VH-VL binders against Netrin-A (NetA). Designs and how they scored, part 43

Target 1, 267 residues: Netrin-A (NetA), of Drosophila melanogaster (Fruit fly) (q24567r46to312)
Amino acid sequence: EPRACIPDFVNAAYDAPVVASSTCGSSGAQRYCEYQDHERSCHTCDMTDPLRSFPARSLTDLNNSNNVTCWRSEPVTGSGDNVTLTLSLGKKFELTYVILQLCPHAPRPDSMVIYKSTDHGLSWQPFQFFSSQCRRLFGRPARQSTGRHNEHEARCSDVTRPLVSRIAFSTLEGRPSSRDLDSSPVLQDWVTATDIRVVFHRLQRPDPQALLSLEAGGATDLASGKYSVPLANGPAGNNIEANLGGDVATSGSGLHYAISDFSVGGR
Key: E = the ipSAE of ESMFold2; O = the ipSAE of OpenDDE; V2 = 0.75 times the mean of E and O plus 0.25 times the DockQ between their complexes.

## First folded at step 19 (VH-VL; framework fv_iluzanebart)

Design AA6 (from G6 with heavy chain Y102S W104S; at its last look DockQ between E and O 0.51; V2 from the best seeds 0.71)
Fold by OpenDDE, look of step 19:
Structure AA6 (fold): chain C 267 residues (1-267), chain A 121 residues (1-121), chain B 107 residues (1-107)
Amino acid sequence: as target 1 above (267 residues)
Amino acid sequence: EVQLVQSGAEVKKPGESLKISCKGSGYRFTTYWIGWVRQMPGKGLEWMGMIYPGDSETRYSPSFQGQVTISADKSISTAYLQWSSLKASDTAMYFCARLDTSNSGQGFDYWGQGTLVTVSS
Amino acid sequence: EIVMTQSPATLSVSPGERATLSCRASQSVSSNLAWFQQKPGQAPRLLIYGASTRATGIPARFSGSGSGTEFTLTISSLQPEDFAVYYCQQYSSYPRTFGQGTKVDIK
């Protein structure tokens, strides 16, 4: 019986192009801050200095534990646009996981959405929601039970529990047909993608800053069920402007997104 | 720097075949859609179609379907537009353009300089 | 196909004045609208995408607004280099379609 050569699972993101909507130091030298053991350390990023640059290519480069490379966004200002990472795989993959490895001592995202495209970025659909406040921000319950009737829908999970340095999305976990993927066209379609987009909406505030009860007003408009970026042929989703309640005080905090690795498992 | 460089102006007769080219540089050619746009003399812009060089997925305008062929050679970062049999009505400026889908929305963000095709008896 | 209609066909404006260009779609295109500028003998240049987002390097005097079927490109203070033809384009459905263009000339 011709053993259908099951293509080996690979990191489909390796050396794949990533476009970041924001990069630290892109508009000149900028201050960013890291947090370790309740201590703040601040540094300067500059795209013109290779030693102080944090380009998006760092996300899909060869991982070296001895030389961790990072992408860093510009410092997030309370009124700032969502930060996005767009990964182009170049071809269709059946995806098994999406993983974001956080940079050491970087602020942790609180709320983010992973989108997928099956048509090379022409249209996008939600793939996974992450939030400490799934209902409030996205109108979705946390840990929704999945049956065969909805196994092709995006879920919402709390990224803050447990506190790990990795954000992982298993595309098949909790899906009833996952054990027999080859017999489920619906689930196959669900895991198939050409592009991945990560949209960061909110950062977790470090404890010293958490005392500043700046209620980041969740975008109330997320309740309308429109979760997709308004792209061609996508549901007219309102750009979830996470109104990070712009306390003027946070503009100087140097809070930013920082990711060392963007990996995607697929065949 | 991102650039699209198109082949030079063409003067042809009706019934002749033609293939014009668009070479991309300064970016990963295989991960961006390339579109073709026609502009007849003194007229507006017409979307003809587009191709994704990575896997050669192609989309045509119904008006141009079967009238032209859009192709790409990813090994040399080049997209093509070709006619099997030119008509006088094919006289126009033809632009290639890169489609950026990395942001919220779609935009032809980089354009070739255009190729003038003149078809006359 | 979605028909895009621009108005006016020609807009005469003095330098330093505000220019307002209209684009109408025959059916809703949501925010899937782009604006292009084309000068004589040149390729089009992307100005706006997503109805209201400026492309990289585009001056702040250019702004886009609208959703659904009605869209507007505004040039707050017309500069000498802004005299050109402007096209709107929808990318909500196939085929992608352009408006017929608005020529902005000097009054």
Scores: ipSAE 0.877, ipTM 0.942, lowest interface PAE 0.5, mean pLDDT 88
Fold by ESMFold2, look of step 19:
Structure AA6 (fold): chain C 267 residues (1-267), chain A 121 residues (1-121), chain B 107 residues (1-107)
Amino acid sequence: as target 1 above (267 residues)
Amino acid sequence: EVQLVQSGAEVKKPGESLKISCKGSGYRFTTYWIGWVRQMPGKGLEWMGMIYPGDSETRYSPSFQGQVTISADKSISTAYLQWSSLKASDTAMYFCARLDTSNSGQGFDYWGQGTLVTVSS
Amino acid sequence: EIVMTQSPATLSVSPGERATLSCRASQSVSSNLAWFQQKPGQAPRLLIYGASTRATGIPARFSGSGSGTEFTLTISSLQPEDFAVYYCQQYSSYPRTFGQGTKVDIK
């Protein structure tokens, strides 16, 4: 029983060029911070120093089994432009997935959009939204499926659940005609792209206990649950904010985007 | 480090063919559109068309459709502008330029030095 | 095709003064507009894209504004190297079109 030759899916992003709108240390040494285990640790990036550089090339190289390579943005200021990654595939691909792997201990994105182009970057359309606030920020419900009339529309997914180290988009999941893609011009057009652009809008707020580590002061007992009470600027435990002046997303917090792998499955 | 280097000035007679070149370096040549811009003596800039070297997709201004051929050889990172039969009115400076689509704009961010083409009997 | 009209054709200005250049489109181009500078014997240089965003390495004295059909390039304090011809270009629709240019000349 002979089969037609169907090309295998590949990582179409491997060795493809990626342009980042922001890279840590591009204008000189900068401070960035990671948040883990109720603590923060801060480091220096500098693109002129090979030991402290985090370029966009790290997104599409092979990960070194002994050393994970990262791209890092400049620290987020809260008032600045969104951070973007633009990946050029070089030709049309039919895509099955887009995956972003977070760097170890990286601050996690809260709100972001994946766009695609079919005309080599001349025009862009939404491909996938991610947010803890899909309706508020993007006017879309958080959901996993579409009806047959809306198979070509971008959905919004809530990816803010804890312990997520990957942000993944399956292009065909939950789309009724995906079971027979070869017979659906709508879905064939939907999965076709020449370029992918990721726009990061917001980072998740740090662990409230890690925010307390920003304070100068004595030791505190974190194991007792003493920090279950809302911070001073919140009315109850449903909105936890830092008790320090300013937004946690300011450059003083050192929060930034950090991605180790940008993978795109296609044929 | 991004550079576009064009072929040298040309002096031609009407009816002759010509192919001028634009070699890109310092970036991934196959993933940026390369445009061609004409400037007649003492006149402004005219967009002639552009090519995406990765798959040779081409766009022409209607004013130049059928008048020139835009092509690329991605193996040597070179784009071309070609005439099959030159006219005296083709006397102009010709620039190549790289189109940047990675920053939400579409600016021609790097330009070649220009190729002066002179066509006279 | 969208016609881009620049005014004035020539602008005579003293060094250190402010220059304001206008560009008008025959139909809306939204914010899909770029500004270029060209000196004699040189290639054009990208100044502004997206109507108002400075290209990398462009001095802060250059600023762009406008949307739709009317656009302005402002040079807040002219330097000797700023005396040149300036072109706007729309990229909203095919074909991409330039304005005819505004020469900024020494008064």
Scores: ipSAE 0.668, ipTM 0.856, lowest interface PAE 1.5, mean pLDDT 83
ESMFold2 (binder alone), look of step 19: mean pLDDT 93; pTM 0.945

## First folded at step 21 (VH-VL; framework fv_iluzanebart)

Design AB1 (from G6 with light chain N32K; at its last look DockQ between E and O 0.67; V2 from the best seeds 0.79)
Fold by ESMFold2, look of step 21:
Formats: C-alpha cells, structure tokens, sequence
Structure AB1 (fold): chain C 267 residues (1-267), chain A 121 residues (1-121), chain B 107 residues (1-107)
C-alpha cells in the first residue's frame, strides 16, 4: 500500500566518528599512486604534515566545490588484511541509504561488504555485498531479485559496472514491504543500525598500459615522489589480488582506497 | 593519549553507599563501551558489566545484576560504579577499562589504575 | 556461562626459555579470546585478542594460537619483565568470563 508522504531523514553520518583500520602516512611518510586511464602519478602522504594528511574525519565532513577532502588508506598488498571503515552513529537509526563517494582519480573498489550493528559494535551482520564476482567471492548470486520472503536479506551487486564515482546502497529499494514500512516489523529491524562497517577486499587493477607508459617515461622532473617501482612486475589486468607471482612490495603498486564522503541517510 | 583515571581508595563500613568514578580522556568517550572488573584480594579478574556512554545502554554480568549500578555522565566523560549498601565481601580492587570494538576483536585495550575499596566489619 | 580453565596454575621458567600457557573453554568460543598480563599492584594489560592478534605495542615474543575450546599463549624467550600472572578471557557469549590465571614465576 503506497503512501503519498515523504519520510523525514537526515545525513546521520555528518560529523559522526569514523575509525579506519589503515590510513596513509600513519607510520611516517608513505607513497601512494593514482591511476587514470593510461596515466599514473605518485605522491607522498604523511599524517604529521597537514598538507599531505588524509584522515578518516574527512569522510564525514562537508566537502564543497574545489575543497574536496579525502581519507586514504595505506597502499594495499596481496598479503595484507582487509581495510575497514567503522562509523558510529551513537544511537539507533532507521537507515535509507549508505553512500561512499570516491576521491578524484581514486582507484575503484572491486569487492567490498557493508555490515551493520544494532548493539554498538558488539555484533555485526551483512547489509550489502558488492563484487564483480559475487558468487565466487561471497557465494551469492549477482542482481538477486527480492520477494517478501527474502526482503530482509543482504544482496550482492556488481559495483564495477557503474562508471560513476559513487558506491550507493538503498536499504529499501526493491523490497516489497517498503511501501508499508509502518506495518513491517521485519523491515523496521532490517533498516535499524547503531553502526556501519565497510570492509574493502579488493581494488580494480589499473590498465596495464598506464603502468607501462609511466614507468617507461618516468623523468626526474616529475613534481613529487621519486620512486622505485619494480619494473619486473606485470599485472594481469584484473584486481589487486592478481599479480605475476612474486612478492610485490607496497611501494610497487601504490594502489589504495580513497574516499571523500561517507553518507548515511537515517531518522 | 588515551587515559582512564579512577577515583581514589575508599574505606567504608557495611551498609554504607559508595560511588566510584572513571574519567576517560584522549579519545571520543561516547563511542566506546566502558567495562568494570572486580579483583578480590588474592583472586582473579571478574567482569561485572559495561556501559555505552553515548546512550547509556548497560550490560551486567548476572552475578552483579541488582548488586551494583553502572552509569555514565558523557558531558564530563566519566563512568561510575555504585553500591547502595556495601557488604564486607565487596572488599576488592575495581578497574574500569575501555572496550575496543573498532576491529573484529573486543579487547579491553586501556585500563584505569584501579580503585581499592575496603569494607570492614 | 562459559567457564575458562587455565593450566598450569603456576609455571616456573628460567629467563630466556619458552613458556607455554593453556586456556580451555567449557564450550566453543570460536576465536573470541583475549589474553592479559597483570603484574603485582598494576592493572591488567591486553596482550592478544582474537586468539592470535597482538595488541598494539606488544612484543613479538608473545604469540597466541587456538580456536574453539583450546588456546595457547606462548612467550618464546622469557624476559625478566614477563614474570606475572596471565589471564584469558572469552567474549563469545554473555557474560564475558576470565580464566583463573596462570602465574609465571622464576625457577
């Protein structure tokens, strides 16, 4: 039963605390790299330098115009733990959306999970899966249709298909009882959370041609961060998990997660 | 730097009330559970309960439910443990500790210095 | 309530040698287990959480292993400052419970 009224909601994440498991420059100066089309550029992060600092508080501040603020993880490796962002809402909210805005030129995530807690972080349940390989990585079908019997379950979406710089999850979209939420205790529980945790598993790998062009043409007059990238590496051209078989040092790829906004619609 | 500073030692008689405190600093107090742990003389550690200061949600060990009250005043970043009527068996060291839920563990990563409570005859 | 049983009650070890402490749960706690060190007159100190993850600032000579009901804390080369009482704690089920402690003493 459809309703004509519009629910009253706000960005519950604004100025809420976010804790990241990994932040570029947290243990001293580090190198990170951005990949766009066939171009690579590498820079230095250092949390002791405000001009090169990319803290988690940038995720929930106000981004405006040409003053975009970013959180950046440390560069990821094939042997490292997953990177997480944990947002504490401080109380129970009924959520309508979770949105992550990528930083300009940021590498795009390939696989990630959004979890929620209703007990202030003591326990967690999946809220949404994203992957180019939903079945292989998460054991779930991509683009699962939803009926009344499974409308309270986490689904898996192929985030790599969108070419836009946002990763978005609508908590009620495609769930039949959402038109009569007041009469559905199941969906009311489904949308309720005290905390959101995003777990990044894999990044999309850049175009191999972009790696070759920059490495071949790397001149001493690049603006920042002279670097020793292992020239023997040849990525397979899929995700960060795929590599030619050697142990690739963190400085070799410079791939990292970079997010400018973490928005949560709630009431 | 994260710190938990507890109120000083107490000497009390049976039947008296008592409220001891634990003040947190160097982190956002409202988004971490604060737990209370008892250690009776010469004995091990016992988890008593915990509070989430952001909304005052409280969890008690069944052994301590109804025996103590756990509370917090988030405006001054302080958690409390209180008794309405002390018993001699309440003689112990009492610690507060911060629970870290921002990873997949739930470790008590920072501890107060302890408050010795002595309840004599 | 999950009962945590530590063994041995006291472990006498010479400096430089390896110490192995055991913790058994009365039912499975998965990997939801922490280890703490407590020296006389001091507050406990978190060593390990998640059965095997060292807390920040904990020296590499401390390692944890196990899952389910059987857990081990190993100190690979015992230092003079490591003589203390060690406690395990499960956080899988309410209420959280500690073991009774293992005292590591100088031989």
Amino acid sequence: as target 1 above (267 residues)
Amino acid sequence: EVQLVQSGAEVKKPGESLKISCKGSGYRFTTYWIGWVRQMPGKGLEWMGMIYPGDSETRYSPSFQGQVTISADKSISTAYLQWSSLKASDTAMYFCARLDTYNWGQGFDYWGQGTLVTVSS
Amino acid sequence: EIVMTQSPATLSVSPGERATLSCRASQSVSSKLAWFQQKPGQAPRLLIYGASTRATGIPARFSGSGSGTEFTLTISSLQPEDFAVYYCQQYSSYPRTFGQGTKVDIK
Scores: ipSAE 0.794, ipTM 0.904, lowest interface PAE 0.8, mean pLDDT 83
Fold by OpenDDE, look of step 21:
Structure AB1 (fold): chain C 267 residues (1-267), chain A 121 residues (1-121), chain B 107 residues (1-107)
Amino acid sequence: as target 1 above (267 residues)
Amino acid sequence: EVQLVQSGAEVKKPGESLKISCKGSGYRFTTYWIGWVRQMPGKGLEWMGMIYPGDSETRYSPSFQGQVTISADKSISTAYLQWSSLKASDTAMYFCARLDTYNWGQGFDYWGQGTLVTVSS
Amino acid sequence: EIVMTQSPATLSVSPGERATLSCRASQSVSSKLAWFQQKPGQAPRLLIYGASTRATGIPARFSGSGSGTEFTLTISSLQPEDFAVYYCQQYSSYPRTFGQGTKVDIK
C-alpha cells in the first residue's frame, strides 16, 4: 500500500516574504519606547541606519537567541490605522499553528485578528480572534464550545494573560475532528492557507503606574478616548472601538507593535 | 521602485502566433498576481485574466478562455500573454498590471505601458 | 457576469468645479470596487479601491463613496490634469468587469 508520505511539518514562514503596513523609521527618524520594570526607555528608529532599523524581514529570519531581531511598527497614535502583517507562504499548507513572538520589553497587543487566505490574497477570512474584550470588540464569546458543526469557525481568546511573551494559535486544538484530520474535508479546508494576515487593533494599556511616572498631562483624558477603527476592507465590518487613551498621551508614549518572530507550522 | 515593462508593439497577420511579455521589477514578483487587460481601439477596458507567478495558478475571463494563454516565468520575473492564431479582432492595446493583495484593495496598483498589437491582412 | 454601468458617458465641467461620476452594478459587489483614471496614450491609474480608499499618491480632491450597487467618484475641484476617462471595476466576482467609462472633458 503506497504509504502516503505524510510530509514533515515545517516552519512554513521561514524566509517567507512578510509585508508590514507600518515600519518604525520608514518616514524618517522616529521615537519608540520600551517598558521594563515600570521604567520607560526610549530610542530612535531609522530605516536608513541598519543599526536602528526594524524591518519586516526580521519576522521570518533565522532565530538567534543571542541576537534577537525585531520588526517594529511606527508609533501608534490613538487615531492610527490598524497595523497589518501579511505573510505569503507561496503555496497551500495545512497549518497546525501560528505563533508571534513579542520583542523583549515591547508593549503587548490587546486585540488582534489573524486572517487566512486560500487563494493568494484574493479573499480573506477570519482565522482567530484575540482580545481581552471578545464580545465587545468582535461580537464573539470568549472560549466558545466547539463541536463538529462549527469546528471550521474562528474563535476568540484572551491574550492578556500577564506573562505572555508569545501569542500562539493552534489551529486544531479543541476541534473534534482533529484526531482524524484526513477523514475531515471540512477541517482540512479550515486549516489550509496560502497566506496569513495579522491585524493589530489595540495595544494593552500600560500600567497606570507607568503612565503616572510619565509627567505627561492630566490622567483624566486617557479614559475617554473612544477610537473607532473601522475595519475598512476586512470581511468583518466590525467597528472595533480601540479605547486607546487620549491623543496627547499616546503621541509621547512611543507605544508600538514589536514582533521578533513570526512562525507558522504546516505541511 | 515597482515597474512593469511590456514588450514592444507587434504587427502581425491573421493566423500568426504571438507571445507578448510583461517584466516586473522592484518587488517580489512571485507573490503578486499579474493581470492582463485588453483595450480595443477607442473602447473601454476588458479584464482577460490573471496569474499568480509563484505557483502559476491562472484565472481567465470566460470570454478569453481558450482564446489566449497566460503564463509566467518567475525566474526572470516575466508574465506572458500568447495567441496560437491571431484574428483581426485581436487588434488592441494590451496592458499587464500588478494586483495589490496586501492592502485589502485588490486593485491593479501598477500598470505596464501597454503593448499595441495590430493584426491586419 | 456583473455588468457595470457608468453615467454619464461624457461629463463636461469647468476647471475648479465639482465632478460627480456614477457607477452602478447589476448586482451587489459590496465594497469591492475600484476607480481608474486613463489619459490618452497612457495606462490606467488606480485612484480608489475598496469603494472609498485612495490609492497611494492620489490627491485628496478624489473621493469614492457607495456600497452594494451604487457608487460615486467625486472630484471636489477639477484640475487641468484631471481631464481623462474614468473607469469603475468590480472585483467581487469573476470575471472582473469594468464599466464602459466616463469621459470628463472641459466645458
Scores: ipSAE 0.871, ipTM 0.936, lowest interface PAE 0.5, mean pLDDT 89
ESMFold2 (binder alone), look of step 21: mean pLDDT 92; pTM 0.933

Design AB2 (from G6 with light chain S30K N32K; at its last read DockQ between E and O 0.66; V2 from the best seeds 0.81)
Fold by ESMFold2, last read:
Structure AB2 (fold): chain C 267 residues (1-267), chain A 121 residues (1-121), chain B 107 residues (1-107)
Amino acid sequence: as target 1 above (267 residues)
Amino acid sequence: EVQLVQSGAEVKKPGESLKISCKGSGYRFTTYWIGWVRQMPGKGLEWMGMIYPGDSETRYSPSFQGQVTISADKSISTAYLQWSSLKASDTAMYFCARLDTYNWGQGFDYWGQGTLVTVSS
Amino acid sequence: EIVMTQSPATLSVSPGERATLSCRASQSVKSKLAWFQQKPGQAPRLLIYGASTRATGIPARFSGSGSGTEFTLTISSLQPEDFAVYYCQQYSSYPRTFGQGTKVDIK
């Protein structure tokens, strides 16, 4: 086939199916919480009420500055599995980017992994790691040099800046053969996927003001390892190994994952 | 609700062709593998193969490669299992099942009711 | 291909007692193991996936354990509706393969 017939890149995630492992309000009305300007505010989600519903289809619909639609997970607890989002592209695509846009005032993720599949979800390989503690959590350096021998390997990015509302992965950046993708079978395989899975491991720690507003049980969630904490004597960043103690009641902080857009560039 | 509804029982003679169906509803048909499982009379379960309806990618057990054809028509949410020439040894119950890959497992979480195929002279 | 061997072939158990079913793989399948229940004249029902995770709607009396090559399905306090044939299936390597089944009978 002539190479001039190669399709243009598009947002392959637009209106594509996404399956979430957890959605707020799926089992009836639930309480979820956000913080804004160091104050906690809590609301109710309920999948039976359209005005309080935050389904996974919101991740791949149209959004605008005046009507942002959100998916929200159930509140994070110490006993739960990691929350996941799985996007099915329906066929093989060559991918150039994966972007997650946080909802306004959403609790911020700290540690997460993007996986890809080339066999429609039967097997998965890491695509990108994100963490303030790449080495400790994922055994990877935060600043990895890439040569031709290892340009097909996932890297880890240290995202500690609190102002970033987007989590972005460029599949080809910093990979030597990217200039000549058409002649690199290794890199062509690297960018090929049928599915993308995002696994959320840790939220960033709520600020100290938000911790003071937690009810009984919220401190127990922070001690579960689902939140990152700053290192006492190290660089700025979260100490996931910290234990903040527990409460008798397990009511939780109400904090959760909230994403407004899941975009994938591909052809 | 998620449902898989199979075509009705078949009585055939050796050498005849056959195509049985499995219609999925209540979910996005194109993004779940559909597997076929044989159960011979009085015997256990055998995985025959599966299809991803979105792009028709198929996987066959080596024991069934070349013996059956698995296909799908995503426009009507239907998967098919077909034989070009039936043998008496094809007499069995045939199930379709949906594979859930949206967790870290790969469980067949929903099953069709089964199609009994009887091949006798 | 990976051969899955179940034992015992038949297990006689009184109602209210514990049943323990074994499944062995000819090579490691890690935790990529599912359990199914099948009653006469019915389709199989998924009980467990990932060796130990209960499928939605499966009663807590069903539990799975094991990894590598040795796996166990445990039914605590057997109920009348639990008398059936049970199959394990590995999905670690192509092709996916079932064990031959364990029939759980009333004693």
Scores: ipSAE 0.822, ipTM 0.916, lowest interface PAE 0.6, mean pLDDT 84
Fold by OpenDDE, fold request of step 24:
Structure AB2 (fold): chain C 267 residues (1-267), chain A 121 residues (1-121), chain B 107 residues (1-107)
Amino acid sequence: as target 1 above (267 residues)
Amino acid sequence: EVQLVQSGAEVKKPGESLKISCKGSGYRFTTYWIGWVRQMPGKGLEWMGMIYPGDSETRYSPSFQGQVTISADKSISTAYLQWSSLKASDTAMYFCARLDTYNWGQGFDYWGQGTLVTVSS
Amino acid sequence: EIVMTQSPATLSVSPGERATLSCRASQSVKSKLAWFQQKPGQAPRLLIYGASTRATGIPARFSGSGSGTEFTLTISSLQPEDFAVYYCQQYSSYPRTFGQGTKVDIK
């Protein structure tokens, strides 16, 4: 009986190229802040200084618990574009999971979308939504029941509860045909990808106590940043207007996205 | 620095075969599409096709399908455009270009300097 | 294939003046449109992608607008180095297609 060589699951992201739309210190020295025990500590990033650089290559390097390397975005300004990480796998994989490990003491994402490509970045489709406000931001209910008729659709989940150090997306969890993936062309197609894109839309609000330590720096009106992410290949779905609620407090706060590891399970 | 360097100008006769090259440097060659664009003398740009060097997936324009072969050697970061039998009508400038797919758009962001191919009797 | 039509064929503009170039698609390409500049004897240069996003290093005087079938490239104040041929290109469907180009000449 031909033993179907079940290919070993590998971290397909290891040493894979990652391109970030934003990197702290890319345009010169920038201030970023960390939050620990309701205290804010701020530092300077500069890509010209290896000790103060946070490149995207850190996301797919060998993880060392004794030496955590991080990618950090530029400080989020109210008028800023969505921050994006794009990972190229180089070939087609059947994906089992996508995991983002958050940097210690970094601000946490509230809303983000994972996209996949099956054609090396020529087209993109939503793969998973994350938000504390799934219905409001993405028009999708949280914890939608999955049946055979919709098991190839992106879901929305809340990453803010519970407070976790990593964001994990299992591609097969809760999908009925996952038990017999080899017999489900639809589900196989769903989990197949050549590239992954993570789009960060919004950070979690810092604890009010941490905000009190934010000197009232100049109120840059973050209020007007309507981010419409054109969902390229999805049904004519609603322009996700991520109204970053114009909390004046984000300008100069050194708030940023920070990820230490980007891992992808696949075969 | 990202660069695409193409092979030199070619002068050929009808019926001859030709293979021109485009070498990429300063980036991961295997993770970007390379496109080929024809420009006939005094004319506009024509998309011929593109290749993904990582797995050699290739897409052709119907007008160029079967007329040319696009290939790549990832070991030397080089893409190729090949004719088995040149025609006088193949006289043109040929550009290779890198396609940036790491944003929400698709743009040929880096171009080779072009290879002039002249086919005359 | 989607046919891209640019107008005018030639645009004569004085230095410092605004130049407006049009590109029409035979079918909707949504926002999947790029603009290129080509100077004589040179390779094309990417100016705009996604109909309205400037490529890296492109001066602010270049702007793109439009969606669906109608697109515009605007040069707010024409500089001496901007005299060139401009091409629009759709990447909504295969084959990818370019417009025939608009030549921007000095008036």
Scores: ipSAE 0.911, ipTM 0.963, lowest interface PAE 0.5, mean pLDDT 89
ESMFold2, look of step 21: ipSAE 0.759; ipTM 0.888
ESMFold2 (binder alone), look of step 21: mean pLDDT 92; pTM 0.938
OpenDDE, look of step 21: ipSAE 0.874; ipTM 0.938
ESMFold2, look of step 22: ipSAE 0.739; ipTM 0.880
ESMFold2 (binder alone), look of step 22: mean pLDDT 92; pTM 0.938
OpenDDE, look of step 22: ipSAE 0.876; ipTM 0.941
ESMFold2, fold request of step 24: ipSAE 0.789, 0.771, 0.790; ipTM 0.899, 0.892, 0.903
ESMFold2 (binder alone), fold request of step 24: mean pLDDT 92, 91, 91; pTM 0.929, 0.923, 0.925
OpenDDE, fold request of step 24: ipSAE 0.907, 0.909; ipTM 0.961, 0.961
ESMFold2, last read: ipSAE 0.652, 0.780; ipTM 0.846, 0.898
ESMFold2 (binder alone), last read: mean pLDDT 91, 91, 91; pTM 0.921, 0.923, 0.926
OpenDDE, last read: ipSAE 0.901, 0.892, 0.908; ipTM 0.956, 0.951, 0.962

